# Designs tried in a protein design chat: VH-VL binders against ENHANCER OF AG-4 protein 2 (HUA2). Part 14

Target 1, 142 residues: ENHANCER OF AG-4 protein 2 (HUA2), of Arabidopsis thaliana (Mouse-ear cress) (q9xer9r771to912)
Amino acid sequence: EAAISRDAFEGMLETLSRTRESIGRATRLAIDCAKYGLASEVVELLIRKLESESHFHRKVDLFFLVDSITQHSHSQKGIAGASYVPTVQAALPRLLGAAAPPGTGASDNRRKCLKVLKLWLERKVFPESLLRRYIDDIRASG
Short names: E, the ipSAE of ESMFold2; O, the ipSAE of OpenDDE; V2, 0.75 times the mean of E and O plus 0.25 times the DockQ between their complexes.

## First folded at step 10 (VH-VL; framework fv_nepuvibart)

Design A8 (from A7 with heavy chain S56E T57Y; at its last look DockQ between E and O 0.86; V2 from the best seeds 0.69)
Fold by ESMFold2, look of step 12:
Structure A8 (fold): chain C 142 residues (1-142), chain A 125 residues (1-125), chain B 107 residues (1-107)
Amino acid sequence: as target 1 above (142 residues)
Amino acid sequence: QVQLVESGGGLVKPGGSLRLSCAASGFTFSDYYMSWIRQAPGKGLEWVSYISSSGEYIYYADSVKGRFTISRDNAKSSLYLQMNSLRAEDTAVYYCARESLTDEYNPWSGYFDYWGQGTLVTVSS
Amino acid sequence: DIQMTQSPSSLSASVGDRVTITCQASQDIDNYLNWYQQKPGKAPKLLIYDASNLKTGVPSRFSGSGSGTDFTFTISGLQPEDIATYYCQQYDDRPLTFGGGTKVEIK
């Protein structure tokens, strides 16, 4: 059950693209993983994939998946909301550090991640003070 | 095939209230973000508000915040705009608009691919 | 709020002419810009999304380009049915904002 869901998510992650279909399927698998207590494992896998990814556009695809999981979990509440929202919140330094690194090559990454953070602020997904601090940190980098 | 039909417009005195409705058909209404967009006579377009597919996320333009309330009833495939404390500056044709679902995932999408024909709200003494 | 400055406010051209409309954003909006056509007495109609992507079914004489702050909308070979007001619209940040419009008329 759990192993099947975990393996399906890992497989989906390897073929992830920036389409609604691809991100939607991966999101549904991640939500299923939460009912087996695997939210922390899913988020750790996302961190590891982001940290090891060499292509900047691919880092954006992965971070958009983090957004999709986060917002879907926040909207539905329940098991997914109770696990993914706090788990992603705790992981934000590592997620953003990998997805939106400093440097001239990642300026598009930083812009896209800032827009996601601004949406989370608008939608009250995470505490305002936390989000404003990360927004300021990314704006200061480069 | 996709249809959006606004209703509820009319003449109202300043300080008054109106409720606009938008009846949707030809698509799965509950899958789409919806917006109200207005156009004052002889003027350009102004975005008023949007509501997410589930109704959990809502946004208002500053000019209407605190006075207008957007809502939806997915069981009836209907979008609403409750307008209170109306001012002369609210005089406009009000359009119901559907946000496009594109193949590419974009958390901040904002394409309006289908619009109703509008309903006129006139706020006059 | 992001201000969208659209130029010209109106223009008059002959059938077959190339028509160019510009839109300038008050800040960098990447490619998060759409173009709409509004024929007299009708609701607006989406033509172009993400600066340069033609909506399915829109004639190929319509095109868009640009990123950042400067965007261009072009009609190659103006047709009588293209008499309309054209609007740009950004979706980079809330509130969503439109340009002031460009009225296109036939000489």
Scores: ipSAE 0.665, ipTM 0.809, lowest interface PAE 0.8, mean pLDDT 91
Fold by OpenDDE, look of step 10:
Structure A8 (fold): chain C 142 residues (1-142), chain A 125 residues (1-125), chain B 107 residues (1-107)
Amino acid sequence: as target 1 above (142 residues)
Amino acid sequence: QVQLVESGGGLVKPGGSLRLSCAASGFTFSDYYMSWIRQAPGKGLEWVSYISSSGEYIYYADSVKGRFTISRDNAKSSLYLQMNSLRAEDTAVYYCARESLTDEYNPWSGYFDYWGQGTLVTVSS
Amino acid sequence: DIQMTQSPSSLSASVGDRVTITCQASQDIDNYLNWYQQKPGKAPKLLIYDASNLKTGVPSRFSGSGSGTDFTFTISGLQPEDIATYYCQQYDDRPLTFGGGTKVEIK
């Protein structure tokens, strides 16, 4: 069952698009994975996908999925909240580094990631001091 | 079809209170963020308050912060605006508006695709 | 707060004319800008979202362009039914803010 959920999620990543429908489906699968204790593995998978992705726009799609999973988990609480929120927080440097790498070609990625971080700050998804540091880092890299 | 109907407007003295309601129909109310937007007579549009689908996230314009309270009842498909300590400058037509989401995922995006007809609030001594 | 400076505040043009309205943001708001039409005594109506996307059902004579700080709204071929006040609105940050509006009249 856990393996099935994990594989389903990974499969979804292969066809992920920047639509609410696609992000929503992937998010639901991620939430399902959390029920089997796979939150850390899911986040690690996302990081690997981000790091191996060559297209900047796809990096944004993947980070938007991270946002969707994070905000859903934050608002719904429960197992997903208890799992994904701290896991994403801990992995945020790697997530941001992969989603918004330095360089002239990633300016839009930095913009999108910055916007997400500001939204997380506004909605108090993570500690303010932590988010402000990452916000400053992204701005400095631009 | 989507419909938003505001009510509760009227004449009130400065320092008074008023509660506006917005009845929504024709869509799944609980899926949408909602806003109040007002327009003073002969003036432009001013955003007042914003509330997320579940009501978890609420924002106010500085001009109304501490005096107005936005809320929603998803079971009743209703949006509310409790206005306290009303001032003359609060005189306006108050619109409720649905913030629609695009097909593309955007965690912050929305546009007001449907508006009510508005309800007039007049604050005068 | 993000200030939206809209210009002109009013204009009068003939039927069939090309009408251009501009909106300038006090900071970069990417494409997070919408345009609304408000006819006298009516609620605003969304025409353009995300700077350049025409809302479904809106006539093609309406268009929007721009990104960052400078945006343009255009009516290609003004019609009598287009008499209204038009507003730009940013949603890059709270508070959400509108331009001052542009009143469009027919000569």
Scores: ipSAE 0.771, ipTM 0.892, lowest interface PAE 0.5, mean pLDDT 95
ESMFold2, look of step 10: ipSAE 0.635; ipTM 0.757
ESMFold2 (binder alone), look of step 10: mean pLDDT 91; pTM 0.926
ESMFold2 (binder alone), look of step 12: mean pLDDT 91; pTM 0.927
OpenDDE, look of step 12: ipSAE 0.593; ipTM 0.852

Design A9 (from A7 with heavy chain D103R; at its last look DockQ between E and O 0.93; V2 from the best seeds 0.68)
Fold by OpenDDE, look of step 10:
Structure A9 (fold): chain C 142 residues (1-142), chain A 125 residues (1-125), chain B 107 residues (1-107)
Amino acid sequence: as target 1 above (142 residues)
Amino acid sequence: QVQLVESGGGLVKPGGSLRLSCAASGFTFSDYYMSWIRQAPGKGLEWVSYISSSGSTIYYADSVKGRFTISRDNAKSSLYLQMNSLRAEDTAVYYCARESLTREYNPWSGYFDYWGQGTLVTVSS
Amino acid sequence: DIQMTQSPSSLSASVGDRVTITCQASQDIDNYLNWYQQKPGKAPKLLIYDASNLKTGVPSRFSGSGSGTDFTFTISGLQPEDIATYYCQQYDDRPLTFGGGTKVEIK
């Protein structure tokens, strides 16, 4: 069951698009994976996808999925909330580094990631001090 | 069809209180962020407050912070604005508005695709 | 806060004319800008979202363009029913802010 869920999620990443429908489906699969204790593995998979992705717009899509998973988990009670929020928090430097790498070509990525961070700040998804630091870092990179 | 109907407006003295309501129908209310936006007579539009789908996230304009309270009852498909310590400058038509969702994933919901007809609040001595 | 400077504050044009309204943001807001139409005594109506996307059901004579700090709203062929005040609105950051509005009248 766990392997099936994991594979389903990974498969979804291959066809991920920026539509709410696509992000939503992937999010649901991620939540399902959390039920089997796979939250850390899911986040690691996302990081690897981000790091290996050559197209900037696809990096944004993947980070938006991270946003969707994180916010869904934050607003919901249960295993997903207890798993993904701390896992994403711990992996945030790697996620941001991959989603918004340095360089002029990633300007839009930095903008999108910055918006997500500000949203997380507004919605108190993570500690304010932590998010402020990452916000400042992204701004400084631009 | 989507419909938003504001009520509760009226005449109130400075320092008084008033509670506005917005009845929503024609859509799944609990799926949408909602906002209050006001317009003073003969003036432009001013965003007042928003509340998330679940009500867990709330934001106020500085002009009303500490005096106004936005809330919602998803079971009743209703949005509320409790206005305390009212001032003359709070005189305006108050609109409730639905924040739209796009087909494309967007972390922000920032455009208002449906508005109520508005309810007039007049603060005067 | 992000300030939206809208111009002109008012204009008068003839039926069939091309009307142009501009909004300038105090900072880069990408394409997170919307345009609304408000007819006298009515609630605002969304016409354009994300700078250039025409809302479903809105006549094609309405259009929007721009990104960053400078945005333009255009009516190609002004019609009598277009008499209204038009507003731009940014949603790049809270608080959401509107332009001052442009009152459009017909000569």
Scores: ipSAE 0.622, ipTM 0.857, lowest interface PAE 0.5, mean pLDDT 94
Fold by ESMFold2, look of step 10:
Parts: sequence; structure tokens; C-alpha cells
Structure A9 (fold): chain C 142 residues (1-142), chain A 125 residues (1-125), chain B 107 residues (1-107)
Amino acid sequence: as target 1 above (142 residues)
Amino acid sequence: QVQLVESGGGLVKPGGSLRLSCAASGFTFSDYYMSWIRQAPGKGLEWVSYISSSGSTIYYADSVKGRFTISRDNAKSSLYLQMNSLRAEDTAVYYCARESLTREYNPWSGYFDYWGQGTLVTVSS
Amino acid sequence: DIQMTQSPSSLSASVGDRVTITCQASQDIDNYLNWYQQKPGKAPKLLIYDASNLKTGVPSRFSGSGSGTDFTFTISGLQPEDIATYYCQQYDDRPLTFGGGTKVEIK
């Protein structure tokens, strides 16, 4: 059941698009995976997809999925909140490093990631000092 | 057919209180962020406050922080604005507005596709 | 706070004319800008979201363009029912802010 849920989520990532329907479906699968104890595996898969993705547009799609999972888990609590929020927090350096790299080609990525971090700050998803540090780091990287 | 109907406006003295209500119908109210937006007579639009679909996230404009409280009752499909310590500059038509859901994902959506007719609040001696 | 500056503050044009309204943001807001129409005595109505996307049911004579700091709203053939005040609104950052409005009248 766990293996089926994990494979369904991985398959959804292959066809992910920046629509509410696509991200919503992937988010629901991720929440279901947490019920089977797979939250860390889901986040690691997202990190690896972000790190291997060569297209900056696709990196934004994947990071918006991270945002959707994080906010849904924070809002609804339960198993998903207990699993995804701390797991994503621990993974933020890798997630942001892959989604918002330095360089001219990723300026839109950095801007979008900054707005997501500001939203997380406003909604108290993660500790303020941690979020402000990442915001400063992305601004400094140009 | 989405409907938003504000009520509870009226005349109050400075320092007084008023509670606005917005009755929603024609959509699943609990799925949507909601806002209050006001317009002073002869003036432009000013965003006042928003509340997330669950009610867990709230934001206020600086001009109303500490005096106004936004809330919602999803079982009654209703949005509220408790206004305390009212000032003359709070005189406005107050609109209830629904935040739009677009096909493209945007984590910080903030445009309003449906508005109520508004309710007038007048603060004067 | 992000300031939104609209120009002109008012204009008068004939039926059938092309009308252009501009909106300038005090900082880069990407495409996170909306346009609303408010007829006298009525609530505002969303016409355009994300700078250029026409809301379903809005006549095709309305259009928007721009990104960053400079945005344009156009009515390609002004109709009598278009008498209204038009507002831009940014949602790039909180607080959400509106332009001062452009009142459009028919000659």
C-alpha cells in the first residue's frame, strides 16, 4: 500500500504542471504518503527532482508543490503536519539551493522563492529567525 | 451564482463599536480566503483585512490593527468584522470580497473576483 | 508599502474610441496586478487578473499588458456602459494596494 502510494506520487511528479489541479493532486498524494510514514521519502524525492532539473521553469513548479504540501500540512496538522513541517524545515538549504540558484537565468526563480518565504513568515510556518536568514541569503546571491 | 451580502452598517459616534456581517451563498465558502475592503466617500479603495479559508491566518492594514477583528463562521457561510474604537476616518462603504482561484497555481493569491454591494459605516458626532 | 500610481486621473472620450490607462508600481511586482471597473454607486468588478488575463464573461474590448513596474489597460472601442472608474491593484506584497483610479467619461 505504501509502495503503491509512493509510486503514484513519483509518477505524478513526472507530469507535474503549474496548475492548481496538478499541484492539488500531487499534494493529496503526498498527504496520503505521510499516513504510511513516507514523508521523509517524499521530501527526499522532491529534493532530488529539484537538483536534477535543468529547466528553471520546472524548478518553480516543483517548489510550488513544496509550498502546497507545506502549507496544507501546517494548516491541517495531524500526521502530515507532524511529518512534513519539520522535514521540509530541515531540507530548506537543499530545496532553496536547487530551486533558487544564483545567476542571471534564475532571477525569476529567486523572486518567486522569496515571495514564498515571505508568505511562510507571515503565516508563521517556520521560525522567524530561520526564514529571515534564508531571505537574506537569497537577496545576497543576486 | 456567487452572492455576498453585507449588513450591519450604520451611524456611530467616535469611539463606538459596530459589527459587520457578510452572508455568502452560491459557492463553498470554507474553500475561500475572504477580505474586507473599504471606500471612503469620494475616495479610492483601501484593503482592510483578510482571513484564510480555515480562519487560522489573518492580516490587518496598519490603519485598523488593534481596533478591528476579522472572523468567519464556515458552518454559517458568514464573514464578520468587529470594529471598535471607531474614528471619523473609518467612515466608508465596506465591501466583502472573495479571493479568486485561478487555474494557474499561485501561493499568495490576492485578487477579488466577487464583491458584495457594500454596507455604509458613518462615524460622526 | 507598494505605491500604485495611475494616469490619467480622468479622461473623456467618444463612443468607439481607444482608451488607454497606465499604472506604475513603486517596485517590481512581476505580473501580480489586477484591473477593476467600478460603475457609479456599484461595487468594483474584476476585469483583468495577472496583468493580461481577461476574467470569464468580460468583453474582449478590454485588455491589459505589462510587467515589472509599468502596466497598461486598454478599451479598444469605448461603449456607453464603460462609464466607470478603473483601478489597478497589486498583490505582490501585503498590504494589498490600489491605484488612485481613473474616471472614464463619454463626451
Scores: ipSAE 0.570, ipTM 0.750, lowest interface PAE 0.8, mean pLDDT 90
ESMFold2 (binder alone), look of step 10: mean pLDDT 91; pTM 0.914

## First folded at step 12 (VH-VL; framework fv_nepuvibart)

Design A13 (from A8 with heavy chain D103R; at its last look DockQ between E and O 0.70; V2 from the best seeds 0.68)
Fold by ESMFold2, look of step 12:
Structure A13 (fold): chain C 142 residues (1-142), chain A 125 residues (1-125), chain B 107 residues (1-107)
Amino acid sequence: as target 1 above (142 residues)
Amino acid sequence: QVQLVESGGGLVKPGGSLRLSCAASGFTFSDYYMSWIRQAPGKGLEWVSYISSSGEYIYYADSVKGRFTISRDNAKSSLYLQMNSLRAEDTAVYYCARESLTREYNPWSGYFDYWGQGTLVTVSS
Amino acid sequence: DIQMTQSPSSLSASVGDRVTITCQASQDIDNYLNWYQQKPGKAPKLLIYDASNLKTGVPSRFSGSGSGTDFTFTISGLQPEDIATYYCQQYDDRPLTFGGGTKVEIK
């Protein structure tokens, strides 16, 4: 059950695209993983995929998946919300460092990640002071 | 067939109240963010408020904040706008609008692909 | 609030003409801009989202471009059914705001 869900999620990451259908399927699998206590494993896998990804376009796809998981978990207050929201919060330095690195090649990445952070701020997904600090850091790193 | 039908408009005195309804059909209402957008006679469009699919996220334009309340009943596929302390400047056609779903994932979407035909609210002494 | 300034406020053109409408934002809104068509007595209809993406089913004579503060909407060959008022709308910040509209008429 748990191993099947984790393997399905990992397989989905290999073919992930920025389409609503692709991100939606991966999000559903991630939510299923949380039911079996695997939220930390899912987030660690996302961090490692982001850190090893060489294509800036793919980094955005993966970070949009993080957004989808986070917002779905936050709005559906349950087991997924109790696990993914704090787990993603703790992982934000690594997630953002990989998805929105400094340098001229990743300016679009930083812009798109910044918009996600602003949305999280408005929707109170994470503490305001933490989100404002990351927003400022991304602006300064450009 | 996606359908949005507004109702509850009418003539009301300044300071009065009205409740608008929007009946949705032809799609899974509980999957969509919804908005109210208004248009004064002969004028442009003004966004009033939106509500997320579960009702957890709500936003109001400053011109109506504290006076209008957006709500939804997903079991009845219905969107509502309670309008209190009405003013002459609230006179408008009020549209119910559905947030667009696109093939590309967009976490900060803000465009509306289906609109009702509107209901007229007239605030006059 | 982000102010959206459309120009011209109205125009008159012949069938087959290229029509250009501009929209200027009071601050950088990236590409978070949409275009709507409203025919007389009807509700608005989405044509273009995110500055340049044509909504499914919208004729290809409609197009959009721009980013930052300056945006352009084009009808490459005006048709009689394109008589309408056109609005830009930003969603970079709340409240969501619309331009003042551009009324397009046939000569």
Scores: ipSAE 0.602, ipTM 0.719, lowest interface PAE 0.8, mean pLDDT 90
Fold by OpenDDE, look of step 12:
Structure A13 (fold): chain C 142 residues (1-142), chain A 125 residues (1-125), chain B 107 residues (1-107)
Amino acid sequence: as target 1 above (142 residues)
Amino acid sequence: QVQLVESGGGLVKPGGSLRLSCAASGFTFSDYYMSWIRQAPGKGLEWVSYISSSGEYIYYADSVKGRFTISRDNAKSSLYLQMNSLRAEDTAVYYCARESLTREYNPWSGYFDYWGQGTLVTVSS
Amino acid sequence: DIQMTQSPSSLSASVGDRVTITCQASQDIDNYLNWYQQKPGKAPKLLIYDASNLKTGVPSRFSGSGSGTDFTFTISGLQPEDIATYYCQQYDDRPLTFGGGTKVEIK
């Protein structure tokens, strides 16, 4: 069952779009994966997809999925909250590095990531000191 | 059909308190973010406060921070605004508004597809 | 805070005329802008969301365009029932802010 959930999530990533419906479906699958203890693997998969993605707009889509998973987990708590929130926090340098790489071509990506970070800060999803550091870093890279 | 009905408005002296209510019907109230928006007589629109579906995320305009408290009772499909330490500049029609979600995902919110008829709050000595 | 500068504050036009209202944001807000119509004594009504999307049930003579800092709202063929004040509103950041409004009248 764990393998099925994992494969379903991975399959969803291949057809991911920036619609709420698509991101919502992927989010639900991610939550299901967490029930089987796959939260770390899911986040790692997202990182790999981000790192291998060549299109900037797709990177934004994937990072928005990270946002959706993170906020859903933070709000609903439970197994998902206990797993995804700390996992995403630990992986933030890699997630942000891949979603908003240096360069003029990724200016919109940096802007979108910055907005998500600010929202996380406002909603106290992660420690303030940590988020402010990442906010400063992404601003400096722009 | 979606309906939002505000109540609780009236005349109050400066420094006084008032509690507004918004009764929602025709939709699953607990699935939607809600806002209060006010309009002073003959003036424009001013966003006042925002509350998430579960109530865990709340935002206020600086002009009302520390004085106003937004809350909701999903079991009663009701939105509230407790207004304390009222000032003359708080005089306005207060609208409750439902936020809708766009087709495209964004982590932000703030377009209002349904509004109540509004309730008038007058702060005067 | 993000300031929304709306222009003009008021206008008068004839039935059938093309009406254009502009809204300028103090910073880049992408397409996170909505347009509302408020008739006298009534609550505001959503017409356009995300800069250019027409809400269902809204007449096609209404349209919106723009992205970043400059936005335009257009009525193609003004009708008597369009007498109202129109507002732009950004939701790129909190606090949510509205333009000052544009009062539209018929000559």
Scores: ipSAE 0.737, ipTM 0.896, lowest interface PAE 0.5, mean pLDDT 95
ESMFold2 (binder alone), look of step 12: mean pLDDT 91; pTM 0.919

Design A14 (from A13 with light chain D93Y; at its last look DockQ between E and O 0.64; V2 from the best seeds 0.59)
Fold by ESMFold2, look of step 12:
Structure A14 (fold): chain C 142 residues (1-142), chain A 125 residues (1-125), chain B 107 residues (1-107)
Amino acid sequence: as target 1 above (142 residues)
Amino acid sequence: QVQLVESGGGLVKPGGSLRLSCAASGFTFSDYYMSWIRQAPGKGLEWVSYISSSGEYIYYADSVKGRFTISRDNAKSSLYLQMNSLRAEDTAVYYCARESLTREYNPWSGYFDYWGQGTLVTVSS
Amino acid sequence: DIQMTQSPSSLSASVGDRVTITCQASQDIDNYLNWYQQKPGKAPKLLIYDASNLKTGVPSRFSGSGSGTDFTFTISGLQPEDIATYYCQQYDYRPLTFGGGTKVEIK
């Protein structure tokens, strides 16, 4: 049941692309996983996929999925909001460290992640002081 | 058939107020972000404000912040713009526009695929 | 704010001519760029999204290209019905911003 939902999500990650349809499908599966209490496992899977990913454009695809899950959960409270928002918040150092690494090859990654953080700041998805620190950290690493 | 119909424009003195409405039909209004975009006579386009599908996220251009209030009523498929402390530079045709989702995922926003006919607001002493 | 510099401000061309309009962003916006047509007295209409994708129902004589900071919009065979002002619009950064417009006339 729960294992079926997790396996479906993991399978969707293997074929994830930066299209709204692909990210939307993966987001729906992630929301279903939260209904089975699997939000922490989903976020850990995303962290590990980001950390092991060698292609910078693929890291952006995965981080955009993190954004989709986060904003969907934030706007719809309930189980998803109660679990994904705090879980992603706690994971931000690892998520951002993998998605927006320092170095000349990842400048586009950092730019795109900064835009997402700025949007989260405007929409009050996470505490302002926390988001401003991550924004500053990414700017300093460029 | 997607339709957006603005109303409530007119002549108003500086410092006055006006309330614009936009009636939507032919689509599920509650699924879409909506914007107000204005065009001063003989000038280009300026993005004034947007409101998210459930109304949880709102944006205002700096030129109108504190004076204009965007709102929506999803049960009536209607978008509103309350305009207070009006100035001569607010004179424009005001369009409501539907924001379509981009094919490529962008966390920010998309493109304006349907626009209303516009309603003229004239601010003159 | 991202400044969108559009050129030329106006042009006159004959029916059948190839018309080219350019748009430059003040910073890299990838392909997050749209083109709108506004006929006199009418609301703008979307023609091209994401720099190069033609909206369904738009004639194939319209095309767009570019990425990063430099974008081009082309009408391959100008028709009388194409008399309009054309606007580029970026959607990569808030606030969303439009180019100054290009008024296209038939001579």
Scores: ipSAE 0.546, ipTM 0.751, lowest interface PAE 0.9, mean pLDDT 90
Fold by OpenDDE, look of step 12:
Parts: C-alpha cells; sequence; structure tokens
Structure A14 (fold): chain C 142 residues (1-142), chain A 125 residues (1-125), chain B 107 residues (1-107)
C-alpha cells in the first residue's frame, strides 16, 4: 500500500499543473503517503524534481505544491503535521535553492517563493528567525 | 445562487457589545475564506477581519484587535463578528464578503467576489 | 501597512468618454490588486481581480492594468449605469487595504 501511494504521488508530479485542482490532488496523495511514513521520501522526491526541472514555471508549480502540503499539514495537525512540517523545514535550503536559483531568468521564481515565505511567516508555520533569514537571502540574490 | 445575508446590526452605546451574523447559502461555505468589511457613513471601505475556511487562520485590522472576534460555523454556513468595547468610530455598515476561488493555485487570498447587503451598526451616546 | 493612494477622488465625464482611475501602492504588491464598483446604497461589486482580469459577466468596457506600485482602471466608453464609486484594494499584505475611492459622475 505504501508503494502504491508513493507511485501515485510520483505519477501525479508528471502531470502537475498550477491549478487548484491539480495541486489539491497531489496534496491529498502526499498526505496519504505520510500515513505510511513516507513524508521524508516525498520531500526528497520533490527536491529531486525541482533540481532536475529545466523550466522555471514548472519549478514554481512544484514549490506551490510544497506550500500546499506544508500549510495543509500545519493546519490539520496529526500525522501529516508531525511529519511534513519538520521535514520541509529541514529541507528548506535545498527546496528554495532549486525553486529560486540565482540569475536574472529566475526573478519571478524568487518573487513567488518570497511571497510563500512571507505567508509562512505571517501564519507562523516555521520559526520567525528562520524564515526571516531565508527571506533576506532571497532578496539579496535578486 | 450565492447569497450572503448580514444581521445583528443596531444602535448601541459606547462601550457596548454587539454580535453580527452572516448567513451564507448557494455554495459550499466550508470551502471559502470569509471577511468582514465595513464602511462608515459617506466614507470608504475598510477591511475588518479575515478567517480561513477551517478557521485556522484569522486576521484583524489594528483598529479592532482585542475588541472584535471573528468566527464561523461551517455546519450552519454562518459567519460571525463579536464586537466588544464599541466606539463611535465603529459606526458603519458591516458587510460580509466571500473570497473567490480561482482556477490557479494561490495560497494568498483577498479578493471578494460576493458581498452581502450589509447591516448598519450605530454607536452613539 | 500598505497605503493605496487612489486618484482622482472624484471625476465627471460625458457618456462615451474614456475614464481613467489610478491607484498607487506604497510598496510593490505585484499584481495583487482588485477593483470594485459601488453604486449608491448598494454593496461593492468586484470588477477586476489580480490587476487585469475581468470578472465573468462584467462588461468589456472595464479593464485594469499595472503591476508593482502603479495601477490603472479604465472605462472605455462611460455609460449612465457606470455612475458609482470605484475602489482599488490590495491583498499582498495584511491588513488588506482599500484606496480612498473615486466617485464617477456623468455631466
Amino acid sequence: as target 1 above (142 residues)
Amino acid sequence: QVQLVESGGGLVKPGGSLRLSCAASGFTFSDYYMSWIRQAPGKGLEWVSYISSSGEYIYYADSVKGRFTISRDNAKSSLYLQMNSLRAEDTAVYYCARESLTREYNPWSGYFDYWGQGTLVTVSS
Amino acid sequence: DIQMTQSPSSLSASVGDRVTITCQASQDIDNYLNWYQQKPGKAPKLLIYDASNLKTGVPSRFSGSGSGTDFTFTISGLQPEDIATYYCQQYDYRPLTFGGGTKVEIK
């Protein structure tokens, strides 16, 4: 069952779009994966997809999925919250580095990631000091 | 069709309390973020408070923080605004408004596609 | 807080005229800007969202443009039914803030 959920999630990433419906479906699959203890593997998979993605807009889509998973987990508490929130926090440097790389071509990516970080700050998803550091880093790279 | 109907407005003395209600129908209430927005007589619009679909995320304007409490009952498709320690400057028509859901994913929200007709709150000695 | 400076506060134009309203944000709000129409004694109505998207059912004579700090709302061919006060509103930052409004009348 764990393998099935994992494969389903990975399959969803191949057809991921920036629609609420698509992000929502992928988020639900991610939450299901967490039930089987796959939260770390899911986040790692997202990082790999981000790092291997050549299209900037696709990177934004993937990072928005990260946001959706993170906020959904944060708001619901339970297994998903206990798994994804700390996992995403720990992986945040890699996630941001891949989603918003340096360079003029990724200016929109930086803007979108910055907005998500600011929202996380506002909603106290992660420690304030941590988020402020990443916010400053993204601003400095722009 | 989407409908929002405010109630609970009236005349109240400074320092008094009032509870506004907004009855929603024609849509899945629990899927939408909701806000209260007010308008003093002859003045512009002022955002008052915001509550997420589940109620997890709540925001207030500084002018009402500590005095007003926004809440919702998704089972009753209802939005509420408990107003305490009312002041003359709180006199306004209070609108409940629904946050629109766009096709594209957007984790931030704040545009209102449907509004009620408002309920008048008058704070006067 | 983000201040939204709306201009002009009022204007009078003839039927068929092109009407332009501007809204300036105190800092960059990307395209997170909406425009509302409020007729006398009525609740506001959403016309434009995310700076330039026309809400379904809204006449095509209404449009919006801009990004960052400077935004423009346009009525191409003012009609009698367009008499109203128009407001811009940002949602990039909390608190959500509105412009001061622009009262549009017909000569």
Scores: ipSAE 0.606, ipTM 0.840, lowest interface PAE 0.6, mean pLDDT 94
ESMFold2 (binder alone), look of step 12: mean pLDDT 90; pTM 0.912

